# Ledger of designs, part 5: VH-VL binders against Putative dimethylsulfoniopropionate lyase DddL (dddL)

Target 1, 232 residues: Putative dimethylsulfoniopropionate lyase DddL (dddL), of Cereibacter sphaeroides (q3j6l0)
Amino acid sequence: MHSLSERVEQLRLNDCPDWLYLLHEFDALYRQGSDGGSRPIRTHRKRVRDSLALIVEANPAVNDRPPEVKPVTAHLGRALDLGERGAVQGMSRALARVAGRLTWEYGYEKVPKALARKYAYCEILGPRGPICAERLILGFVLFAPSTTYPQHSHKDIEESYISVAGAWSENDAAVHAPGSLILNRPGLEHRITTGDLSPCLLAYAWTGSEERLNQPGMKLSSPRKARIEKGI

## First folded at step 4 (VH-VL)

Design R20 (from V12 with heavy chain S32Y Y101R; framework fv_duvortuxizumab)
Fold by ESMFold2-Fast, scan of step 4:
Structure R20 (fold): chain C 232 residues (1-232), chain A 123 residues (1-123), chain B 106 residues (1-106)
Amino acid sequence: as target 1 above (232 residues)
Amino acid sequence: QVTLRESGPALVKPTQTLTLTCTFSGFSLSTYGVGVGWIRQPPGKALEWLAHIYWDDDKRYNPALKSRLTISKDTSKNQVFLTMTNMDPVDTATYYCAHTRYDILTGYYMDVWGQGTTVTVSS
Amino acid sequence: ENVLTQSPATLSVTPGEKATITCRASQSVSYMHWYQQKPGQAPRLLIYDASNRATGVPSRFSGSGSGTDHTLTISSLEAEDAATYYCQQYSSLPLTFGQGTKLEIK
């Protein structure tokens, strides 16, 4: 709904306890991580938590999207089971409560068939998510075992990934376990490779200007081209 | 089969404007992820990237030469053009156009190149 | 700009031997490609994204590396491999090439 006068008929966050519970688990995830020790990572974690607190306090509109599945969502149950037994079990339980309401998508207009079978993402909070927000995007990315995926990074957007379930690495770097955070600074481009034995479920957060987070079409569907434009 | 062919003047005088044409077949510049780049090579020297144009009409230029370069396309004729102003003897080189493809897993790369056209800048 | 430095600048090898060419970038590279150029010819793509062999390229050509350090290896050199080899990054503007490595077969 476009009119402010219609907001009294609109569902709000406080009317949706399962969504609110999921956001509380995002707060917990960004408050206490296994590798939140560096100054830039601590600053990013605080930025996400502070933005989220303001959004929750504002009791934003909730517009559930039609549920959508992708081939990779066949792995979701296994990923949630793995997360339930790990360091971030609260997040796995919260996500399980809304699993049937998620809108899984690719974010790209054309995706190679091999990748289309091995990944999908869902936006939870943001301009295009069920929970409306302008300056913060929170969501999940699900990967099949043995998946290679380029990370999304732009000059004006700071992006983090926190492992909820499964093992993964960036550019053949160290393997990351549940609770580990990787911070992609604006203008840097990375790739994610998942382990061979289990699916991988990552929580993600994007911080940036309202204008950048509300204009995904031009550069968000083409992260290589966007990075080339901005340069390093 | 993808093919590209460069054409333009073999001789250019200092201060003149150079216009090169890349005529291609076997692909459409409307296809997602497709682009065409221009690269030059002075005699006996390394390759130097000049400019790119992509399927969504996005244009990228070498910052060192940006004020002198214009890249454009005519998708209906399968042609890409490069215009370079204020030519100098140091711009003497073989000029290539190249097909660029994108794959989300492996990024952008130039997989097929034209044979090149030689441009000599001399009075 | 991201400066690519190739080593060695020139190498001479005997047929059947192995040649190794390295490319070092001044900044980390997400996508490194390799080209072969014979005299009077256009560059030919050999390897894209560090290690993927382009269509029609013989299996004796291989690539490896990540970040700032990448390597092109030719395992069993043949006379037709005499050429100049270039690395190229497609990670930041301007797109840059190495200075080239001239491979001569004895």
Scores: ipSAE 0.000, ipTM 0.449, lowest interface PAE 14.4, mean pLDDT 81

Design S01 (from F02 with heavy chain S103E; framework fv_ficlatuzumab)
Fold by ESMFold2-Fast, scan of step 4:
Structure S01 (fold): chain C 232 residues (1-232), chain A 119 residues (1-119), chain B 107 residues (1-107)
Amino acid sequence: as target 1 above (232 residues)
Amino acid sequence: QVQLVQPGAEVKKPGTSVKLSCKASGYTFTSYWMHWVRQAPGQGLEWIGEINPSGGSTNYNQKFQGRATLTVDKSTSTAYMELSSLRSEDTAVYYCARDRYYEGYFDYWGQGTLLTVSS
Amino acid sequence: DIVMTQSPDSLAMSLGERVTLNCKASQSVSSYVSWYQQKPGQSPKLLIYGASTRATGVPDRFSGSGSATDFTLTISSVQAEDVADYHCQQYSSYPLTFGQGTKLEIK
């Protein structure tokens, strides 16, 4: 007879119904408006859904990371309550089921103190997420009220945000409604500003080559560059 | 270095079919969609269709639906466009072009194959 | 189909002059427009995508602007090697469509 540790199987997605349920809600989220919108948006939604379907069918390894919190995660309960009231209620319920298992992080080696108090993200599916995948990253970003997430860019990564809860704008454009998708082009700088009354919870998806998703190379722009681009 | 290599020229008679090749190198072939675009002498560019080399899924310009067939051979990193029922109006340079993210703009182009359809 | 109309059909410029090329879509394409340079006897080369993003290796004298239906490619100081046909393209809706091209010549 061998020890139990010699017989323990690697946990896989089908062994983890709460994670599987969350991924089903990501699929549902990226099916909204799939018959409308511009071709790039429709193509991105399809790419996310198709990649996700292949990953789910492959029953990938699940390696829960140690749970981690950041100051902004004090706002998570309120954000989930807001999401329960609207078009993305399924996602909010699914996320609530795994809330205690999330690893919230900054993604940058150094982050300004003011920003560190007002945002964090968690990767759900991806090279560094609890659900292992190489060609798709799915996760969440949480912002406190009145947060400005400075200009940033990713090389060769197609990025989308879908509002789960709260109000926000990108590059000083109009306020985005919950459920709407914003598609960010690779290499272009973008800045996020959240509304003053509530936290903002965004679901995000990154698509790109396996090489790029394992080494995304995100950088924050200097305040000088941001002002120059705004013509200040 | 990314390269898309196409034959220089083909001559065909009306009513026949042609199968043009595009051999890719310098990148992971299955990670980028491939498009086919033609340019008639003295005219603008015209989109024919697109193929995902990973799964083989295709989308076509309705003008070419039923006449153009896009395929790939993953083992040789080669894309193909077959065009049937050739007419003199099909005389053009035919390009393959690699899609970037957001699909539909092309960061690398083949040098093109001049197809001449004449009796 | 979305029709892309370029203007002018051709223009001749002196070295060092600022060149402006226009592209109009028959309906809104948001910012999903790219520009290609095609030198005589060569394949097209990507200059600009997303209306305003310069492709890797493209000189900074090339810039793009515009949104919705009206787009512009600008060459701030034209050089001899810029002699080419310039094509705009929309990738907002199927089928993908190109303008008829603008021919740039040096006087």
Scores: ipSAE 0.000, ipTM 0.440, lowest interface PAE 15.3, mean pLDDT 81

